# Designs tried in a protein design chat: VH-VL binders against MAM domain-containing protein 2 (MAMDC2). Part 6

Target 1, 162 residues: MAM domain-containing protein 2 (MAMDC2), of Homo sapiens (Human) (q7z304r168to329)
Amino acid sequence: IECDFEENHLCGFVNRWNPNVNWFVGGGSIRNVHSILPQDHTFKSELGHYMYVDSVYVKHFQEVAQLISPLTTAPMAGCLSFYYQIQQGNDNVFSLYTRDVAGLYEEIWKADRPGNAAWNLAEVEFSAPYPMEVIFEVAFNGPKGGYVALDDISFSPVHCQN
Key: E = the ipSAE of ESMFold2; O = the ipSAE of OpenDDE; V2 = 0.75 times the mean of E and O plus 0.25 times the DockQ between their complexes.

## First folded at step 1 (VH-VL)

Design pP3 (framework fv_pritumumab)
Fold by ESMFold2-Fast, scan of step 1:
Structure pP3 (fold): chain C 162 residues (1-162), chain A 125 residues (1-125), chain B 107 residues (1-107)
Amino acid sequence: as target 1 above (162 residues)
Amino acid sequence: EVQLLESGGDLVQPGGSLRLSCAASGFTFSSYAMSWVRQAPGKGLEWVSAISGSGGSTNYADSVKGRFTISRDNSQNTLYLQMNSLRVEDTAVYICARDTLYSFGEWGYSYMDVWGQGTLVTVSS
Amino acid sequence: DIQMTQSPSSLSASVGDRVTITCRASQGISNYLAWFQQKPGKAPKSLIYAASSLQSKVPTQFSGSGSGTDFTLTISSLQPEDFATYYCQQYNSYPYTFGGGTKVEIK
């Protein structure tokens, strides 16, 4: 489930099909002058990679974009951590879900302070005693939106340190 | 526990105005779109209006458009429905509902998952 | 506006019976259909979303099926607490619209 999105790889993560809103890879070694988007957390520059979703693609409010992990193959318990950024003044809801083999969803985390545009560290207690997927979801509620960015997903087999 | 409590229902004459309130507790109110649904005595359900989490986007049923205004105060966890130019046909129990943001198959849309008990509005001369 | 036609408007059944309620949309709504249960004097309770997904803690005798325009709610073995009015609702587009309701009455 770990991924820093470097080398333009998704580490097995996939978008759920949705023609209106999807996660995209941002940053990179291509020298594009498009510098309004967030800087990579890992490199603090546009040469690094991160995932993002932007409400400019939203046709209706209440759309969602999902980024889905590979199915876990061994029991896991510990701290799932990642960095995220939410553009200020938006209606976006950024959440983390698990989905088991029966298709049951469970929300395990939801972002606070949706107006904070700085990189934030999220640390989520995570347990997968049987195969399941981890889903990063952004839900849009209004026509004015903003981006949500995600980087440096990691797992540690110890309790979260905060 | 997630709770929605409506208030403000009253007896009003045709052409009058009334404001309904819905007090929310037990969840992050500003993260959810909210709806008003009404039910006339002995009749079925009719969706009235919806508002986004920030309050920046609203939608209305044609029967109330131009007369009703949905709004919210996220600092007080309260949803409002301002009803103007009331008609006898507006007589109903008005129920507030929370729109959940779960994914459905390949698309994500909101459906109403938690409902209040309702408040009765009677428009009669 | 998307019209939702629900049938029958009422039915009489006994405990243990299989009950089927149908809902038809005037245009394609994919699977954006929810089912609600309402008992007299009470607020509606969410049963099913996405045409076939059961809400948490809803008993397994309830199931939903269909996509596009034709949908069904099935109660495989009616319980005493299942006597209620059932509504379908589309959430494909605004305005959201409900079916007329089906009252399930004791025989």
Scores: ipSAE 0.000, ipTM 0.496, lowest interface PAE 13.1, mean pLDDT 75

Design pS2 (framework fv_pritumumab)
Fold by ESMFold2-Fast, scan of step 1:
Structure pS2 (fold): chain C 162 residues (1-162), chain A 123 residues (1-123), chain B 107 residues (1-107)
Amino acid sequence: as target 1 above (162 residues)
Amino acid sequence: EVQLLESGGDLVQPGGSLRLSCAASGFTFSDYAMSWVRQAPGKGLEWVSAISGSGDYTNYADSVKGRFTISRDNSQNTLYLQMNSLRVEDTAVYICARHEYDFLSGYTDFDYWGQGTLVTVSS
Amino acid sequence: DIQMTQSPSSLSASVGDRVTITCRASQDISNYLAWFQQKPGKAPKSLIYAASSLQSKVPTQFSGSGSGTDFTLTISSLQPEDFATYYCQQYNSYPLTFGGGTKVEIK
């Protein structure tokens, strides 16, 4: 379930296609010095890669963009951590869900209000007693929402530090 | 065993209001997105509105935005459609439908449909 | 909005015939297309999703094909219970949109 999005790969994650909003791979070029998107957490530069979703594509709809993990190896319990950025916006919601093979959703984490420009660390207690998918979801409810960026997903089989 | 039973259809005057209900049974209601689809007499199918399993996300056809509100009560396994400012062109059989979820595409097409309830808007 | 155009609007056929119905999207919808059957006075019944995948317990005489903008529903050997109206529907984006329907009538 780990991915730093380097080498322009999704590490088995699936992007749910939606013509109005999707996750995209960002970074990866030294010449992209005028980009308004965040620097990669791994490299702290335009050379690194991360996933992002931008509200520009959701102006007319209440849409969700989902990035879905491969099924987890059961049993699995510990700390799921990742870095994220949320650009200023009033209506964007960034959430983490689990979904089992029967299709049951459970919200396991939700970002606080729109954050700052810096990468923020999220640490989520995670338990999958049977195979599950992890879903990173962004919902925008209007033309103002900025972007959400995600990088450096990792798992540790011990409790979160907080 | 999956059943969807609509109720609430009636004859109403233009400008009136009506609330439709859809009682769901035979599955875990909160795990499925639901839609309302309508069919005017002798015409084809028209999608009206959709709501996520949690109830947090909704979508509407342009023809009903600002007039119709979709909602759900997961504790009672019931889907609702509140219809305000009704127009003659809203006359149709209103059908409750369940979305089938696909891991690769998220929400998919409809796998189960109700029987429908007739709404007639006339003076 | 994505416009869905079905052809023909109606056709006449006999039991045992091969029937083909086409559906065209106004823009690329990948494989996010479903087919439904509706008999007079009844609710629609789901037949096919993802352009070509049969719904559970749907007879094997039904098949779907296509991707992008052009799609077909084929009934390989029409049965008496298959005389109905058929609809395509895209679920690539909101608003969800249906084709105008194809009525399959007995010849």
Scores: ipSAE 0.000, ipTM 0.483, lowest interface PAE 15.0, mean pLDDT 75

Design tE2 (framework fv_trastuzumab; at its last look DockQ between E and O 0.03; V2 from the best seeds 0.00; counts 0 for: pae E 10.9 > 2, placed apart)
Fold by OpenDDE, look of step 2:
Structure tE2 (fold): chain C 162 residues (1-162), chain A 124 residues (1-124), chain B 107 residues (1-107)
Amino acid sequence: as target 1 above (162 residues)
Amino acid sequence: EVQLVESGGGLVQPGGSLRLSCAASGFTFSSYYIHWVRQAPGKGLEWVARISGSGGSTRYADSVKGRFTISADTSKNTAYLQMNSLRAEDTAVYYCARSTYKVTYGGYTYFDYWGQGTLVTVSS
Amino acid sequence: DIQMTQSPSSLSASVGDRVTITCRASQSISSYVAWYQQKPGKAPKLLIYAASSLQSGVPSRFSGSRSGTDFTLTISSLQPEDFATYYCQQSYSTPYTFGQGTKVEIK
């Protein structure tokens, strides 16, 4: 489930296609004509990549974009960390869920910081005693929701420090 | 000309610490990954750790996680490997290597340039 | 973790021989494989990346191929300077892993 989105296969992460709202690969040669998107967190350059959702492309608000990890293959417990950026904090919801093979769906994190143009570090206690996937979800409540960006997902088999 | 030069190797007792350096030149440091790869005497190659040149992302092999820390100083174009709680099985030649990123080279992580290596011996 | 099972561990060959080394990945890794040559006391040298792409400056007698999870390095006509140890490496995901190596010795 670790990923910096710099490999073609995106570490097996997949966007669940939605007619209304989706995750896209940002950075590199990909340009957004409507929004000023950030530089990636990995390389801090225009050539690096990240994942993002932009409200400018949303047709119907309050729908959810889902970025889904591969299933875990071995028991694991520790601290899941990732960097994220929220341009407009008032009209978006950014959350992290787990889902197991039985369909149990649980929110384990939600962004609670005001939106800004800087990368923020999230640290989340994560436990997967059996196979499950993590799902990054973004929803917008209006056209002023801006963008949500995600980069550099990592895992440590120790508890989060904060 | 692309160059990677390792330094800091030597003899250390079990439980000791050592810091390796990898000085890079001839390329845009922040646009590449820097790796440490080690080779025990008479054995094969083992990937140890990776850092983006900007220092924004790190990865470790399970065998060294919690004991080794990889870091980078972009102002010096230098990567470091802080090795703590060293064990006999950490004895190896430690190579610094560069790898590409997705945009330029199709998303493959191959080590196109290597340093000459520096020997770390952990022995009582 | 992804295992790369390399074979053979060693082989003896003569100048001019065709040499084939194989690595099998423990799972599907597309074409994310590189091959390296290492001589005693020296760092590894990149030969092939992306399973079949020849690194710049490497002689054309070296080639790589893929069949599913099987990857092959071929030296079409062995030269005196080719006696060395060769390693495959998966570049699909961390931790990056290498094959056990193949020592190519003179017969």
Scores: ipSAE 0.065, ipTM 0.718, lowest interface PAE 3.3, mean pLDDT 91
Fold by ESMFold2, look of step 2:
Structure tE2 (fold): chain C 162 residues (1-162), chain A 124 residues (1-124), chain B 107 residues (1-107)
Amino acid sequence: as target 1 above (162 residues)
Amino acid sequence: EVQLVESGGGLVQPGGSLRLSCAASGFTFSSYYIHWVRQAPGKGLEWVARISGSGGSTRYADSVKGRFTISADTSKNTAYLQMNSLRAEDTAVYYCARSTYKVTYGGYTYFDYWGQGTLVTVSS
Amino acid sequence: DIQMTQSPSSLSASVGDRVTITCRASQSISSYVAWYQQKPGKAPKLLIYAASSLQSGVPSRFSGSRSGTDFTLTISSLQPEDFATYYCQQSYSTPYTFGQGTKVEIK
């Protein structure tokens, strides 16, 4: 469930395919974007890597991009943490869900909307007593929704201290 | 096409209980949130609760937490609102409504289809 | 909880008038506001979603706009069928909250 997205590793995370919006690798030399994107969190440089989604190709109201973890294979509980950035002055909704094998979705976190030009830490109490996926989702209302970037996903078996 | 039909309203005494039903048709019930929204006579709208059509995800307004329970029976395409410890201030028309998109599109909750409403009156 | 402060509480207008109703959110909520029309004895009807998007089947004289946390519903030329009560609703997070309503009456 941990990933810093370096060395072209996605750590088993996959897109749920969408014809207009998907998560891409950003930073380093792998950049083909319409928007001005941030430096990565891990190395705080253009050479580091992160995942991002940009609204530039959105064609319809409420199009979503989903980045989906592998199913958990053992029970776990603790704190899921990650760094994110939302483009300042643009509208989108960034949320975190769990999905079980029966298809039940549960929202466990939603970004605070004060969008800024800095990386923010999120710490989310996470419990997976049975196999579950973690889903990072961004919803856009059109091509001017800006970007969301995601880096440094980690898990700790102790409760969040936030 | 898409239809929501409420039932189960009526007159109850303070402290009593009542169960409302919302029968849904014309869409894949398990893929959407179903909501209850109420309106006191001559007053505005108040969101009460939501449930995913699969029954696993619920949220409540603070005014009803601990007293109301929302549930769903996916096999019957029906959501329920169990209302306990009823008070005079719970007197309202209760509407059932559907969100505009599936559960997985969180953050976009607009009510595009509404039922006709069912009246709940709490008085002695 | 996000409070939606709607104004005015009522207004009187003539057919053909331009009508403007305002709703202010107690915090930033992006463009996640809907507007509903409700006639006596009927369920609300969705008019505008995402602050400015017109719901299918709604006449083009209805429009919505956003400026920061202020949201506006406009009826460019009031028609006889538009006399109703209008509500804004934030769709950003639970509990989803409505404005107090604006009753539009015939002058």
Scores: ipSAE 0.006, ipTM 0.580, lowest interface PAE 10.9, mean pLDDT 80
Fold by ESMFold2-Fast, scan of step 1:
Structure tE2 (fold): chain C 162 residues (1-162), chain A 124 residues (1-124), chain B 107 residues (1-107)
Amino acid sequence: as target 1 above (162 residues)
Amino acid sequence: EVQLVESGGGLVQPGGSLRLSCAASGFTFSSYYIHWVRQAPGKGLEWVARISGSGGSTRYADSVKGRFTISADTSKNTAYLQMNSLRAEDTAVYYCARSTYKVTYGGYTYFDYWGQGTLVTVSS
Amino acid sequence: DIQMTQSPSSLSASVGDRVTITCRASQSISSYVAWYQQKPGKAPKLLIYAASSLQSGVPSRFSGSRSGTDFTLTISSLQPEDFATYYCQQSYSTPYTFGQGTKVEIK
């Protein structure tokens, strides 16, 4: 489920089809001039790619954007880590879910809302005893909003250090 | 109709152990979270732990991590709270409460049904 | 942890009064707030979820509202059965945290 979004590919991640709002690849693009978007992940200080959702493109107050992992194929337990940025908005909610083969969602993490535009490290205890998907979701609940950016998804088979 | 019934409370010495049970009926157990929320005498509410009815995920308050273990037996529609290394500060009425799984948009967690509570007293 | 601060800690009111209880979150939590009523010796009862949604079976005199990180529970015309302790709760992230409670007492 690891992905750094480099080489302009999604590592098998897919958007849930939505005409109104979807995750996009960002980083190093001239298109970043048209929006307030992060350029790259600060930890590595490299020109790279990341995924983002920008509320400026949301047309309806109850829209969600989902980025869905490939289905896990073996039992997994450990630490799922990734970097994220949230531009402050009143009602944007960034969450991580698992979805099993029966279609049931379980929330495993929700974002803190920092007052800055820096990359933040998230470390989430993760267990998939049978095949399931990991879903990164942004829910937009009002007209005020901002972007959410995601990069450097990785998994380690040890408990999170925090 | 929806019911949650707690049992297993009682008097225990500091350092001892107790196991609480929450028997659920009137709903599809595997489709909800089950929580333990406690209330010390004359004090407010404190969330303790959560488990999915499917048994797939658990969460704990920092005050009980490493001492309490939440588990569920889906075939019996029952959740358990194993409490070890009990302290005087754990003395409280322990409530079992149900919350919803994610709804499509803006999924909210709230405790829509509660049990009657079971008293745990940790005293010498 | 997200801290929920309630005010006032207690208030005295008469039947028919409009009662307002406030709760402030230590950070942005969108609308992830629920309100509960607890009577002595009883389990809490859900009144409001998602900051402003009335739980089925709860009288319409109860309402919830949000302004930023400030949340309000209003009882428009207090009834005898409404004398109780009220708690707000954030459901944004674990650990789920409650306000310290507001006791609504007979004047």
Scores: ipSAE 0.090, ipTM 0.663, lowest interface PAE 5.3, mean pLDDT 78
ESMFold2 (binder alone), look of step 2: mean pLDDT 91; pTM 0.940

Design tE4 (framework fv_trastuzumab; at its last look DockQ between E and O 0.04; V2 from the best seeds 0.00; counts 0 for: pae E 16.0 > 2, placed apart)
Fold by ESMFold2-Fast, scan of step 1:
Structure tE4 (fold): chain C 162 residues (1-162), chain A 120 residues (1-120), chain B 107 residues (1-107)
Amino acid sequence: as target 1 above (162 residues)
Amino acid sequence: EVQLVESGGGLVQPGGSLRLSCAASGFTFSSYYIHWVRQAPGKGLEWVARISGSGGSTRYADSVKGRFTISADTSKNTAYLQMNSLRAEDTAVYYCAKGYRTYWYAFDIWGQGTLVTVSS
Amino acid sequence: DIQMTQSPSSLSASVGDRVTITCRASQSISSYVAWYQQKPGKAPKLLIYAASSLQSGVPSRFSGSRSGTDFTLTISSLQPEDFATYYCQQSYSTPYTFGQGTKVEIK
């Protein structure tokens, strides 16, 4: 489920199809001219890669963009960590869910509104005792513009330190 | 027909215990959250606890933590609320409710309710 | 915990009146608000979810709207069957919290 999104590689993550908004690979020499995009967390520059979703592509109220992990194959318990940015002043909600084989969504984390647009570390206690998917979701709940960016997903089989 | 049916309410002394049951039918039980919501006589609604129909994830209101335990038997399509160390302020009609399966979590189906009276 | 402050606590109205009930969240909760109707001796009934989406089978005279952390339930033309208590609920995070309720009474 780990991924640094380098080499334009999604590590098996897939978008849930949505004609209005989806996650995209950012960084390298690519920029969206209609939004402010973050620098890559790994390199502290515009040369690395990350995933992002931007509300400038949102056409309808209450749209969601989901980035879905591969199904887990063995029991897992530990700390799921990742870096994220949320552009201030928007109504976007960034959440992390698990989804089991029966289709049940369980919210395991929700982003606080940060006081800045810098990369923030999220550490989430994670348990998958049976096959599950991890879903990064941005919900767009108004016409406010703004991006959400995601990078450096990692898992450690120990408790989170915060 | 999608429905929830509660049972197990009754009169109990302070400090006593009761187990409530919520029997579900007409939907895929394991794909939804089951919630318990209570209402004291003449008062408003108070959320108590939730569990996934797969029996996995539980959450509780602070007022019941350590005293109430929510559980689910997916094979029987039934959720339970084990209530221990009951107090007079736990007197209420207890409803079970099905949670909408998306992040808009609304309670779209409710049971008829079962009355719990904690009195000497 | 997120507090939902509902107003008014009660109101008196006549059939045909436009009724507006408001809820204010103590923090940003996006559109994670549902509205319920409860009649005496009955379980609550879902009217509105996601702040503004009408539940299937609910009459079109009911509508919900959002402005920031303020949420409103509107009944455009009150009918005799609408005299009931109404509750808002936030579904943004646990513990899920309800407003204190608004009793809509016959004038």
Scores: ipSAE 0.020, ipTM 0.631, lowest interface PAE 7.4, mean pLDDT 78
Fold by ESMFold2, look of step 2:
Structure tE4 (fold): chain C 162 residues (1-162), chain A 120 residues (1-120), chain B 107 residues (1-107)
Amino acid sequence: as target 1 above (162 residues)
Amino acid sequence: EVQLVESGGGLVQPGGSLRLSCAASGFTFSSYYIHWVRQAPGKGLEWVARISGSGGSTRYADSVKGRFTISADTSKNTAYLQMNSLRAEDTAVYYCAKGYRTYWYAFDIWGQGTLVTVSS
Amino acid sequence: DIQMTQSPSSLSASVGDRVTITCRASQSISSYVAWYQQKPGKAPKLLIYAASSLQSGVPSRFSGSRSGTDFTLTISSLQPEDFATYYCQQSYSTPYTFGQGTKVEIK
């Protein structure tokens, strides 16, 4: 389930299509035109790729974007880590879920509002004793929800240090 | 001036260990990927491993997985390749290379290489 | 793993010749191909990225192209300093595999 989004198959991660909000690839040396926020942030200061979702196209409340990992193939337990960025001064809900083959969803992490819009490291205790998907979810309650960016997903079989 | 300098190569017996260093200067280390690429004498290029400059994301070639560990020390602007359980087939010049954190990924700056010889 | 099959393994050419080197990817990789030049005793040097984009400081006689999974490096008029070994490399996914190389020799 590790991904730095520098490989174009996205490490098997799949966006669940939604008419209004979806995860997209951002960043890099390619000029992209999606919205004023991701375009300006991406091409002036950063060279890497990341996944992002932006609320500028949200048509109604409770729009949800989901980025879904491949199903785990072997039991694993340890620390799932990733870098994320939430636009400061806007509201959205950024959460991490697991989903098993029986369809059981469990929230395993939710973003606490960081004091700034910098890249933040999340370290999440993760256990998959049977096949599971990991789901990165952003919920917006309107077009003023800002953006969320996600990068550098990795896993370690050692407990998180936090 | 953007530069990568490898060090730590030498002669080692099969089963032994070495640690290579790749010292970077002239760029923000944490914003790029650092790669190790090796070339056996008279042979072609083989990608070995990569790490994000922040140290959080690693990938390895199957030929070295479980034996080699790539790491980074952002405060020293340096990446490392810990090579354990060395085999004669690991004899090569080891290059470090810089790549953008982008899907147009190419190795734009290379070091001059450090020779590792694995011999009885 | 994505295999990059490079041909020819070597070629002989004279100064002024048009030289063409090809690589075939074992699967679709879009335009994620780079080309490198390596002279004896030296590190590789990036020539082309993204299949056809010329790296800054590389002479315009070098060019790259793509047709499906076939990629081509062309030197339009070979110069004395171009006698070297050339490698293609896919940058689509890890492991980032190289072609086996093409040695360009003086005829």
Scores: ipSAE 0.000, ipTM 0.494, lowest interface PAE 16.0, mean pLDDT 79
Fold by OpenDDE, look of step 2:
Structure tE4 (fold): chain C 162 residues (1-162), chain A 120 residues (1-120), chain B 107 residues (1-107)
Amino acid sequence: as target 1 above (162 residues)
Amino acid sequence: EVQLVESGGGLVQPGGSLRLSCAASGFTFSSYYIHWVRQAPGKGLEWVARISGSGGSTRYADSVKGRFTISADTSKNTAYLQMNSLRAEDTAVYYCAKGYRTYWYAFDIWGQGTLVTVSS
Amino acid sequence: DIQMTQSPSSLSASVGDRVTITCRASQSISSYVAWYQQKPGKAPKLLIYAASSLQSGVPSRFSGSRSGTDFTLTISSLQPEDFATYYCQQSYSTPYTFGQGTKVEIK
């Protein structure tokens, strides 16, 4: 589930197609005319990539964009970390869920800070004793939702630092 | 047009079972919660259960837990409420409702309801 | 469970009157409150969400406000079509709970 989104395969992460709101690859040669998107966290350059959702392309608000990881292949427990950016002053919801093969779907993290247009580190206790996927979800409450960006997902088999 | 249409209501004896359906159209099922809310004759509103369209996460009111099961078929954009061990106090109009994942918006779309009568 | 204590249970008013309905939450629930209008034989209709946000298509004479755990629905000038039963609801946590309802009748 670790990923810096610098390879074309995106580490197996997939956007669940939604006719109204979706995750896209940002950075590189991809230009956004409507928003001032960030540089990626990995390389901190225009050549690096990340994932993002932008409210400017949303057709129906309050719908959810889902970025879904591959299923885990071995038992794991520890700290899942990722960098995220929420544009300041925007109205959005950014959450992380787990889902197992039995369909158990649980929220394990939710952004609770105002957007600041800077890369923020999230650290989340994560346990997958059996195959599970993680799902990054974004929803916007209105036209002032701005963008949400995600980059550099990593895992450490130790508890998160408080 | 966004709409919800309930079906499956009717008359049933105490201890009986009934399965309600809620057919959704006009929106992306996986982005929302589907709720069941009931209203006994001449009484107020009572939340019964919810399911997430994205992953099937479910919640139940204590009054129906263990007896009712909410489910969803995303391929059909339909939610269901399997009601077992029905009691007289379960008599009500059952509404399905669409709920936002942000929780702020509560239930913005309702069906017209289906009547369930539990009587001997 | 979170209790929503709604008052009054009923009131009589005339067209043009200012009407106020109140709900008190048993604990802090931020602004996770919605208001609904229900007419006989019909499903509830969402009026207000997030305590004070007007649902699209709802007349501006409807408004919601919050003061701590006290929530208020106000109809600035009652119209003939506004005679109905109104419910508050908390969306803070499951189980979601409704107020007892307020029937607004014609005087």
Scores: ipSAE 0.024, ipTM 0.699, lowest interface PAE 3.7, mean pLDDT 91
ESMFold2 (binder alone), look of step 2: mean pLDDT 92; pTM 0.946

